# Designs tried in a protein design chat: VH-VL binders against q0atu2. Part 28

Target 1, 119 residues: q0atu2
Amino acid sequence: MLDKKARIRTSREYRNVFEKGKRLSGRFLIIYYVENALDNNRFGFITNKKIGMAVIRNRIKRQLRAIVREYQGQVKNKHDIVLVARAGIGKSSFEGMEKDYIAIMKKAGLFARNANKID
Short names: E, the ipSAE of ESMFold2; O, the ipSAE of OpenDDE; V2, 0.75 times the mean of E and O plus 0.25 times the DockQ between their complexes.

## First folded at step 15 (VH-VL; framework fv_dusigitumab)

Design n6 (at its last look DockQ between E and O 0.04; V2 from the best seeds 0.00; counts 0 for: pae E 11.0 > 2, placed apart)
Fold by ESMFold2, look of step 15:
Formats: structure tokens, sequence, C-alpha cells
Structure n6 (fold): chain C 119 residues (1-119), chain A 123 residues (1-123), chain B 111 residues (1-111)
């Protein structure tokens, strides 16, 4: 449900995040993130095939998009952020993924201070 | 130049173990999975498993569960495959291969291969 | 008894066209990207096609790949003597014990 301009779209854009960005690992997720030159954030999602069948991977990707959309107003602007699902995420609940995302985004310092005050 | 260089040929007796090394150069070792693949003389390719060098996460083919161990040493950019309880049917060329970066979703294609290590098991 | 079935051999004259098939199932080719590898005699395999139909840098466009349903096809046009090799398809299998699998291989002879 993310707006088109809030999505990482090209392989070059993904590569820039992986090569230039910082990496943090959580229980179910890895994030890569780097400052961009835009006025907005962009998000990318990768579900590796070792996670399971395509329908399972698509379900996980949709759930991660929903989580990102729910918290996107709290994210510091001007970042490209790629979420990579770890093996084993298919056994996680939506709540488990959400908790992991919140924790790792706080650890990365990517939540804005005014948005963090809400939580 | 991206390169995988494997250790030299080994001759082993049944029941022994072998440990093959695979040294990476020309790229960031921890950014790419390493697969191990073997090939008996005149036969096809057989996938053995993978390792993620960043955290030692591994996955083994069911056939090799309990006999294979894949490890790495990031300080020298080297992956290892150890196969125990060797039998004559383990005689093969063993390859390491780099998997394309997982974020490009290339289906785990193996884009760089080592030269192969011949392991001969004979009595 | 490979999970992915390839013909054992194919042949064609220099300059001709050949196709190599790879038949699988919904849990592998049906859901996952297919790669093709070329193995020249006495050498390590080389990636020829990835993501069903894409070529790595340096692979000439006379090599092509496609996928339909649970089958993949490697096409080679303008055959050269240097194309004599074994060709393997490979993909991920999402069965209960998810694993990477190769086809049994196809020996291409250029007569």
Amino acid sequence: as target 1 above (119 residues)
Amino acid sequence: QVQLVQSGAEVKKPGASVKVSCKASGYTFTRYYINWVRQATGQGLEWMGWIDPSDSYTGYAQKFQGRVTMTRNTSISTAYMELSSLRSEDTAVYYCARVSEYWDDSGYAMDVWGQGTTVTVSS
Amino acid sequence: QSVLTQPPSVSAAPGQKVTISCSGSSSNIGYNYVSWYQQLPGTAPKLLIYDNNKRPSGIPDRFSGSKSGTSATLGITGLQTGDEADYYCGTWDDSLSAYYVFGGGTKLTVL
C-alpha cells in the first residue's frame, strides 16, 4: 500500500543501499539503510527463496509492507531503507514481525523524535 | 578480479574426513552466500549446501545431513566444507561457488566458481 | 532420477540452432527462477543464463532462456564447435526440505 514514490524501484537503487548503507540484523529481519537526496523515504522488500514457496514469500512481503506503512510517519525522512526477510520468518506472526521492525528501526535511530514521542 | 581459489587435491581412505578450503578475493566476502557442489567423474552436478559468511547460517542437502559441516573464517575471506565418514562414492570434484547478491532476486544463481578440488577415496 | 529432467544429449551442425529442455514441477521451476550452466570438458561450470532469461556480462546473445509453466528451455543459435559442452539447468525447490537442484545435464555435440 505504499505510494509509488516511496518504493525503491531499480536494481541500481537497491545496490546503492547495499553498497553504501548501514546494516542491522534483528530476529526476523535485516535492514539496510542510507541517506538519499530526495525529500522522502523509499522502502524496498526482499524475501529470499529459501524462506518458502512464492505464495508464502508474497504473504510475508505484503505483511512487511503493511507494517512499514503503519509506522512510516515515524521514520526520519531522506532515507532509502531495504528490509530483507531472514530465513525462518515464515514461522513468525504478524505481531512478531512488527515487534522486530520497531526494535530494529529504533536501534538504527531511524524513528523521528516527535514520532517516537507518540510511542 | 573476483576469484575463488580452492585447496589442492586430496587422497583419503574410507572412514576419514576431508576439509576443502575456498579463498575469496576481489569482493566483500561476507556479502555473498557460498554454495558447495560436487561432481563424480562423468556424472552431473550435485548441490551440497550453502553458508552465509556474514553469520555462518548454513543449509545442507538432506543427503549430507550429519556428515557435512560448512564453516568460514571472515578474517581471511575463506569458506570451508568438511565431509566425514568418507566412502568410495564420495570420490568427486568439489566446487565452491558464489551466489549472486540475494537482494537482486536472481534465484540463487552461482556466478563465480572455484577451480574445483579433486577428492579421491580409495583403499 | 533427477528432480529436473533434461534430455541426455542433443546434437546439431555448426551454424544451426538447438534447444535444451528442462522439465520440473510447481515446487521448483513453477515458482522459482531458473539458471543455466555451461561446463566445457575438464573445467568448472560457468553461469550462462540467470533469472530464466537474463545473460551475465560476456555471454553472447545467441544464448537465450525461457520458462513456461514447469518447463524451462535453453536456446543456442549459430552453433560453434566451442559450444560442445554439458549444459545444466538449476533452480530452487520449495518442497518440505527446500534445496537447490540441478538437472541431470545435457551433452551438446556439434557435428
Scores: ipSAE 0.008, ipTM 0.608, lowest interface PAE 11.0, mean pLDDT 85
Fold by OpenDDE, look of step 15:
Structure n6 (fold): chain C 119 residues (1-119), chain A 123 residues (1-123), chain B 111 residues (1-111)
Amino acid sequence: as target 1 above (119 residues)
Amino acid sequence: QVQLVQSGAEVKKPGASVKVSCKASGYTFTRYYINWVRQATGQGLEWMGWIDPSDSYTGYAQKFQGRVTMTRNTSISTAYMELSSLRSEDTAVYYCARVSEYWDDSGYAMDVWGQGTTVTVSS
Amino acid sequence: QSVLTQPPSVSAAPGQKVTISCSGSSSNIGYNYVSWYQQLPGTAPKLLIYDNNKRPSGIPDRFSGSKSGTSATLGITGLQTGDEADYYCGTWDDSLSAYYVFGGGTKLTVL
């Protein structure tokens, strides 16, 4: 799992991202992102009931956390980023999720331009 | 072959309801969203909403909320769109169209369309 | 009235190139992939371009798509009489509920 310091945990922190941040939509993900005053990035994850049963939602969260963790080093620093899972994500492959994440992060300018694995 | 076949033309009075069917074949019905789009005579396309056949979850355009109901019968791979409180402005050709939620498919585009159903509302 | 703006009509002679523009906003084209649909007279729409610039099977490479910022463009080279049709751009709105929006449509006339 992500380090505690790398996680958005409070409702106030989430609201701040939603209210002050920018939003971009991919196929499976919507991201909200805003600069923070920290020396690290923080990530939040939201899944709704449409994604599936609790066991499925938890699985999706674990997969998203794995993806975020894998690419942490490529993300520009000092950002709070919330990932909102869209309805179709429950039927997507891990690779599909990963591709979507990379694509949307690049669109947001949060990844280096030369980041790999885009379609 | 993948196709969507819609029910026949309808003529309704103002205030009545109409229910259009869309039967899918050639693919797994529950793996694609069914969208409904209408087109008034000489006008453009207007998106009405979508349904997930796997669990009947729906999303409607704000314009039609409270007046449109989308349903499905998975046993016969058929989607339905019911529009109530009909008015003359509802006169149009109504289309169903599928959208895949999978990355490797036609990226959230409506890649297969029904032939259309003409609905005429007149007093 | 349409959320996405297209020119109402374009025309060109056979063999020529035409472009059809589609203008939106950050809430739609700015965030999501654009699709183009061809509607021949008296027929249902047909998917022509998806994901901004990809062609479904059976669509000739004379058709191309591009997107920049909040605008998209459909290009048709080697114009043929059979290309005379209405063309619609479409995309999803950037919303948690996901709404689809169409352009007003462009009538292409082959002179």
Scores: ipSAE 0.019, ipTM 0.680, lowest interface PAE 6.2, mean pLDDT 90
ESMFold2 (binder alone), look of step 15: mean pLDDT 91; pTM 0.940

Design n7 (at its last look DockQ between E and O 0.04; V2 from the best seeds 0.00; counts 0 for: pae E 11.5 > 2, placed apart)
Fold by OpenDDE, look of step 15:
Structure n7 (fold): chain C 119 residues (1-119), chain A 123 residues (1-123), chain B 111 residues (1-111)
Amino acid sequence: as target 1 above (119 residues)
Amino acid sequence: QVQLVQSGAEVKKPGASVKVSCKASGYKFTSYYINWVRQATGQGLEWMGWIDPSDSYTEYAQKFQGRVTMTRNTSISTAYMELSSLRSEDTAVYYCARVSGYWDDSGYGMDVWGQGTTVTVSS
Amino acid sequence: QSVLTQPPSVSAAPGQKVTISCSGSSSNIGYNYVSWYQQLPGTAPKLLIYDNNKRPSGIPDRFSGSKSGTSATLGITGLQTGDEADYYCGTWDDELSAYYVFGGGTKLTVL
């Protein structure tokens, strides 16, 4: 799991990202991102009912957290980033999620263009 | 044993409606989505839509949008698929099929199928 | 006509290996898990492979699945007469809300 310091935890923190941040839509993910005043990045995760049953939503969150954790070192620092899972993500593979995450993060300028899977 | 048992064959006139039932047993009904898939004689499989029995959430294929209605009765672990404004092209075998989620060893595949219900639409 | 493309038929002698291809696009096979279904004559489909390459309980290891890019492949080794059936690939298409797509099916004949 992500360290507590790397997690957006409060409703206020989420609202701040939604209100002040930029939005980009990928195939499976929508990201909201904004610079923070911290010395680290923070990530938030949102899934909705349309993705599927609670057990599916929970697994998707775990998968997204795993992806974020894997690429955490490649993300431009001092950002709050909220990942909103789109409805189609419930039908996607893990690899698909990962590709979408990489693509959208690169598009946002939060990843270096040469960012690659570590494994 | 986990199984889906469907209602019997139907013969309908064009313009009529048909409602097929699918009774689940051997597992928790509300824990799995129910898909509906049809197959015209000598043809391939066609996905129609699915329903979450836990809250009746549904998604339909665009082809059937406005003409298909999927429902469930949790008290008897039964899913229903109603197709209206029937036409000859709707003549097919209709299947219900369970799809497992991430929590199940069957993944995204439809791992349990009903025996099929033949629906014939003719003048 | 089908969103996913399969060969109409394949054939081989008992004991041999056959492969069935399934080609799609980025919106379906490219990003989503592929399943394979076996349909014996006059019966309902049966799940053979899910999540690209996983076998449900009861499915022998003679059946295998793989995925690369926008294509998937079903492999059957040690072909048996009882394998004579129609085989369908299937997956989700995420450009359409909650849309599942099947291949056109492949008829496998055991010579």
Scores: ipSAE 0.018, ipTM 0.698, lowest interface PAE 5.2, mean pLDDT 89
Fold by ESMFold2, look of step 15:
Structure n7 (fold): chain C 119 residues (1-119), chain A 123 residues (1-123), chain B 111 residues (1-111)
Amino acid sequence: as target 1 above (119 residues)
Amino acid sequence: QVQLVQSGAEVKKPGASVKVSCKASGYKFTSYYINWVRQATGQGLEWMGWIDPSDSYTEYAQKFQGRVTMTRNTSISTAYMELSSLRSEDTAVYYCARVSGYWDDSGYGMDVWGQGTTVTVSS
Amino acid sequence: QSVLTQPPSVSAAPGQKVTISCSGSSSNIGYNYVSWYQQLPGTAPKLLIYDNNKRPSGIPDRFSGSKSGTSATLGITGLQTGDEADYYCGTWDDELSAYYVFGGGTKLTVL
């Protein structure tokens, strides 16, 4: 699980990312991201009922959290980042989600060190 | 080919514990929940709980909370179920089963079952 | 007794059709996809139907599933003596930590 200070917590914080942030779409994910005034990154995760039942959505969230945790040391600091699962994510594999995350984070310019070794 | 192979039959006395193993092969072990289901002779299926092998997160049926522990060892692709304080009514066949993912054709069903492990609790 | 209610037994002659019902609630069948399992005598259960109405590879189209509201139905046509088994419905229940529930099972006898 991500540390508590690395989580986006309030509706206001989520709205700030959606209103002020940049948006990029991948195959299975949409990310919204904006610089913050903290010394750390914060992550938020959104799934909706179009994806499927609650157990499916919960598994997707846990898989995405695991992917984010694996690569968090390579993410440029001082960003609030919201991952929104697209409706088609329910048909992806863990590896498919991982590759999509890497690709979209590289496209966003959010991977700093060792970004060239992520694929 | 995807398969789950369970440990052999056990005979236990009341008050003892039993630990059943379930070795997975032919798929990525950490991508699928492992469920444990038991069945007493002539009775129905009884869900006991599940474990996510990726992080060891578990959920147990309320009936078994406090008596059951589900664990795994990812280096050998093996899940475990331990049931303590055994009683005669715990005599059953214990199955492990994989919950299929939405990226194969079996979606959310238990698509692969172990052969079952008979646990007999007798005084 | 069980969270999901099935008739304890059904019977029909070879070649006939039978249906097996499974009744639940909004937190399980109403909310989540239903699976059906076949357990032949002396064997482990086998997935027969998933996602309410889909068949895994190798399951003949004589087996069908449907769902309406908080109830699910398994249909078997062209009944064969090899279909004698116990049949269980199962689904996730989203109200209590999202755990799995089975029906009580239905013994199918082919006369």
Scores: ipSAE 0.007, ipTM 0.592, lowest interface PAE 11.5, mean pLDDT 85
ESMFold2 (binder alone), look of step 15: mean pLDDT 90; pTM 0.929

## First folded at step 16 (VH-VL; framework fv_dusigitumab)

Design m10 (at its last look DockQ between E and O 0.34; V2 from the best seeds 0.00; counts 0 for: pae E 6.5 > 2)
Fold by ESMFold2, look of step 16:
Structure m10 (fold): chain C 119 residues (1-119), chain A 122 residues (1-122), chain B 111 residues (1-111)
Amino acid sequence: as target 1 above (119 residues)
Amino acid sequence: QVQLVQSGAEVKKPGASVKVSCKASGYKFTGYYINWVRQATGQGLEWMGWIDPYDSNTGYAQKFQGRVTMTRNTSISTAYMELSSLRSEDTAVYYCARVFEYDDSGYYMDVWGQGTTVTVSS
Amino acid sequence: QSVLTQPPSVSAAPGQKVTISCSGSSSNIGNNYVSWYQQLPGTAPKLLIYDNNQRPSGIPDRFSGSKSGTSATLGITGLQTGDEADYYCGTWDDSLSAGYVFGGGTKLTVL
């Protein structure tokens, strides 16, 4: 699981990223990202009611957190990043979500070149 | 700048169909949902549904289920709304609008097209 | 009838304040953020307020929004003749026929 310091937690923090940050869309995900004044990255996750019932949304959120944790060591520092699940994400496999995340993060320029995965 | 430009006015007979286009510019077309909203003369706004241009997933208002089809062509950044089995009460201005979402509770239309007048005459 | 209830019209003199109410239920205004849209005569709607009380860039601070329970309110101070328009509240409705809903609209006349 992501460390407490690596989580966006408050409505104000989420609003700042959405309103001030850049937006980039992939097949299953939208990311919003903005530079922060911290020494670390923070991640937020949004699954809205259009995706399905609460139990399905919570499962998707859990899967996205696992993907982010896997690659967090490759992400350039000092960014607040919010992942928003698109309505079609319920049809995706875990591996499909993972591929989408990798592609969108590379397109956004948020992955450092040759960065190692976090164990 | 962000802009939605819609196709021109249409005149149709009852029982026909109409397809309205909405061309997006100034932003990543596949990055935002598009809503369709209509407004009969002197009446309020009526939500018709949404499309995700990335994968063509849709959600239609129950009133229009079975009569409306929303599609898109990503190569020309254009969304479409087709309404079939037209009746005189479908005479309205049809708008497309870009959806901006944040938070689990937020959903609003931040950019609107200019509108397309559809007249259904007997 | 619209799912969200607004007064059909309001009026006030230039420079005065007016409020426009929007009444709904727990499945819509109670659970979800409210937006307000301004529609000047002969034009498309424009976003005026989002997230209950937030203004997009370019909207002057004499426009304000609030939400209490299942009701929302649009406030306009320092009324100008250019504010004559129809105003709509809107929000997501979580009920079984889930979707976006608008109020019936309120015609503002500046006398």
Scores: ipSAE 0.058, ipTM 0.694, lowest interface PAE 6.5, mean pLDDT 86
Fold by OpenDDE, look of step 16:
Structure m10 (fold): chain C 119 residues (1-119), chain A 122 residues (1-122), chain B 111 residues (1-111)
Amino acid sequence: as target 1 above (119 residues)
Amino acid sequence: QVQLVQSGAEVKKPGASVKVSCKASGYKFTGYYINWVRQATGQGLEWMGWIDPYDSNTGYAQKFQGRVTMTRNTSISTAYMELSSLRSEDTAVYYCARVFEYDDSGYYMDVWGQGTTVTVSS
Amino acid sequence: QSVLTQPPSVSAAPGQKVTISCSGSSSNIGNNYVSWYQQLPGTAPKLLIYDNNQRPSGIPDRFSGSKSGTSATLGITGLQTGDEADYYCGTWDDSLSAGYVFGGGTKLTVL
């Protein structure tokens, strides 16, 4: 699992990202991102009620955490990043989610220049 | 300042429809769900449903399925709630509220409109 | 009749402490954070407590929230006349009829 230190957990932390951060939309994901004052990145995951039942939301959340974990070493440091699942994500494959994540993160310029897993 | 401003009071006949508006300001309209909640005179709060202003997705309480339609106009940051086939029991104050949802357990309404009184009478 | 159960009314003298209970089930309070709303007479509801025990900006520390199991409690210390209002608990319900649910509301009278 993603390290606890790399997680956004509190309402206050989420709100900070939403209010101060930038927003970009992908096909299946919306990301909010803002610089933090830490030495590490933190990720938040929101699977809204519109996604479906809890079991579905939990599945999506697990998949997103897996994707983030896979590429976290290539993300620029000192960022809080919240991933918001869009309604259509439930019909997407894992690969589709991953592709969307990579695309949106690239668009946001959040990957390091020397990243080698995103090409 | 974050606020929701609703349309004025409505008086309708049974069988008619009512459409209440909720104009948002002070924040990114498409960033937060809007809930609709009503309250009959002297009664408690009753959740009606939600709308995602970003993509117009909605979820309605079962009680209002088929009778309620929630929409939005992003260009003017306004949400709408239309209730059809009005009955006397629909007489109530209707509220819109901004929803803050995070993680998998957090869900609350942090900003409320001032309310719109809808009276259904013959 | 409400999914969440609250006492219809509570009362106390100024300066006293009151508690308002909110009981639910595993699919709502058991799985989700509870929020409390204050509704002064003739006004719209106002968020009082979120995430079981967090106070929004502007809410005095006289107001507190707690959650245990499938129940939640709102505490008000140093009761003031201005606290006279209706109080509602609320939370998301993960049942088949998924949606937000409110308690029946509690009328607080300051004696």
Scores: ipSAE 0.066, ipTM 0.760, lowest interface PAE 3.3, mean pLDDT 91
ESMFold2 (binder alone), look of step 16: mean pLDDT 92; pTM 0.944

Design m6 (at its last look DockQ between E and O 0.75; V2 from the best seeds 0.00; counts 0 for: pae E 5.9 > 2)
Fold by ESMFold2, look of step 16:
Structure m6 (fold): chain C 119 residues (1-119), chain A 122 residues (1-122), chain B 111 residues (1-111)
Amino acid sequence: as target 1 above (119 residues)
Amino acid sequence: QVQLVQSGAEVKKPGASVKVSCKASGYKFTSYYINWVRQATGQGLEWMGWIDPYDSNTGYAQKFQGRVTMTRNTSISTAYMELSSLRSEDTAVYYCARVFEYDDSGYYMDVWGQGTTVTVSS
Amino acid sequence: QSVLTQPPSVSAAPGQKVTISCSGSSSNIGNNYVSWYQQLPGTAPKLLIYSNNQRPSGIPDRFSGSKSGTSATLGITGLQTGDEADYYCGTWDDSLSAGYVFGGGTKLTVL
């Protein structure tokens, strides 16, 4: 589970990322990201309201949090990053979401130099 | 300085269509959903649906399925709502509103357009 | 009839306090944050309270919100004539046909 300090929690914090941040889209995910003034990264998560069901949205959010936790030590410091699930994500496997996350984070240049080994 | 500016009032006959525009300024248009909400005279607010301006994906309230179409043009930061097969009951003020969504529990409309009056009469 | 239930009207004298209720269910208020919207006569709605109890910039602290279980409450103290408006609660509903829902609205009259 991500530490409390590694979470984007408030409406104001999310708004800053959406207004000032860069956006990249993958097959199942969108990321928004911006540099912050902290010593650490923070992550936020939004599931797509179109699918509507709390059980489905909670499952997807848990899976995305697990993916982020697995790779968080490889992410360049001092970024606020919001992951947004796209409507079709419910049909993806955990591995499909993970591959998508790795691809878009690498494309964004957010992995540290040594992390490029994991593709 | 964030604002939504809507097109002017419309008078339509039953059976016609209306297309209302909503021009956004002062923020990243593709970063926020737009809701459409209507209000008949002396009545409450009625949610019609949302559009994601990034990819044009939409979700419509069941009541309006088959009659409403929401679109956008990102190059001019403008969302559109078209309602077809108009009836007298569709006479209302139509609002666009920017949706702020955060954490799966947070969803609210933080900026509203000024409203567009649509009158349907024979 | 709206999914979220509000009293149709409420009134109180200037300087007094009023509470406006909003009753829903586990699929809406129970699972999701509640917002309140103020609609002054002849104007578009505006955001008054978000995230159950947070005020946007420019909203004075005499406006407050709270949530308990499947109910939400808007509180207004120090009533002023300029507070005469319609007030709507709103939230996302997570049911199978998911969508945004509003309460029926409450007309506040300041006597």
Scores: ipSAE 0.089, ipTM 0.750, lowest interface PAE 5.9, mean pLDDT 87
Fold by OpenDDE, look of step 16:
Structure m6 (fold): chain C 119 residues (1-119), chain A 122 residues (1-122), chain B 111 residues (1-111)
Amino acid sequence: as target 1 above (119 residues)
Amino acid sequence: QVQLVQSGAEVKKPGASVKVSCKASGYKFTSYYINWVRQATGQGLEWMGWIDPYDSNTGYAQKFQGRVTMTRNTSISTAYMELSSLRSEDTAVYYCARVFEYDDSGYYMDVWGQGTTVTVSS
Amino acid sequence: QSVLTQPPSVSAAPGQKVTISCSGSSSNIGNNYVSWYQQLPGTAPKLLIYSNNQRPSGIPDRFSGSKSGTSATLGITGLQTGDEADYYCGTWDDSLSAGYVFGGGTKLTVL
């Protein structure tokens, strides 16, 4: 699991990202991202009800957390990032989801220059 | 101030269509889903569907499938709900509402429009 | 015939405590967070409780929510005349016809 300090948890924190952040859409993911005043990155996750049943949503949430955890060390510091699962994500493989995450994060310019797991 | 302002009351004949508008202000319009909920006179609340203002993706309640169309105009931060083939039982107050959803928070409507009365009568 | 079941009405005197129940199933309340909405006479609904037990800003602590299993409860202490309204529970339903569902509403009368 992601460290509690690395997670966006409150409605206020999410709202701040939604209102102040930039939005980018991938095939399976939407990300909102904004700089924070902390020394660490924080990640939020939204698996909208439209994705499907709770079992599906929970699975997707776990997978997204796993992906974020895998690459968190390569993300530029001082960012709040919210991942929103798109409707088609339920039909995606983990690898497809991961690929989409990497692509969208690259597009956002959120990976550090010395990142070595995204090439 | 975050608010949703809806269009005025409508009077329609059976078989006609009605289009209600919902103008958002005070927040980033494309960051929140909009729900539509109606309430017949003296009755409870009934969920009609949702729209994502960002990409116009929608989900409608089964009861309204084929009759309801939700759209948006992002340039003016306005959502629209059109209901066709109106019947007398469609007489109700129609509400738009902003949806908030985040991890471990659930799904709820935190801002509501003032409502639009739609009367269907012959 | 609402998916969520509420008592049609409750009543109490000022200063007293009232509870409003909301019963559902595993596909809705069982799997999802419950919200409560207050609707004063002639007005639009207002969010009262979200995430089972959280109060939005401006909602006094006299209002509380709880959830257990497939049921939710709204509690109102120190009942005031201004609390007279209709109260609705709501949540997402993960059924085949997935969507948001409301309770039938409860009319609270302050005696």
Scores: ipSAE 0.637, ipTM 0.901, lowest interface PAE 0.7, mean pLDDT 93
ESMFold2 (binder alone), look of step 16: mean pLDDT 92; pTM 0.945

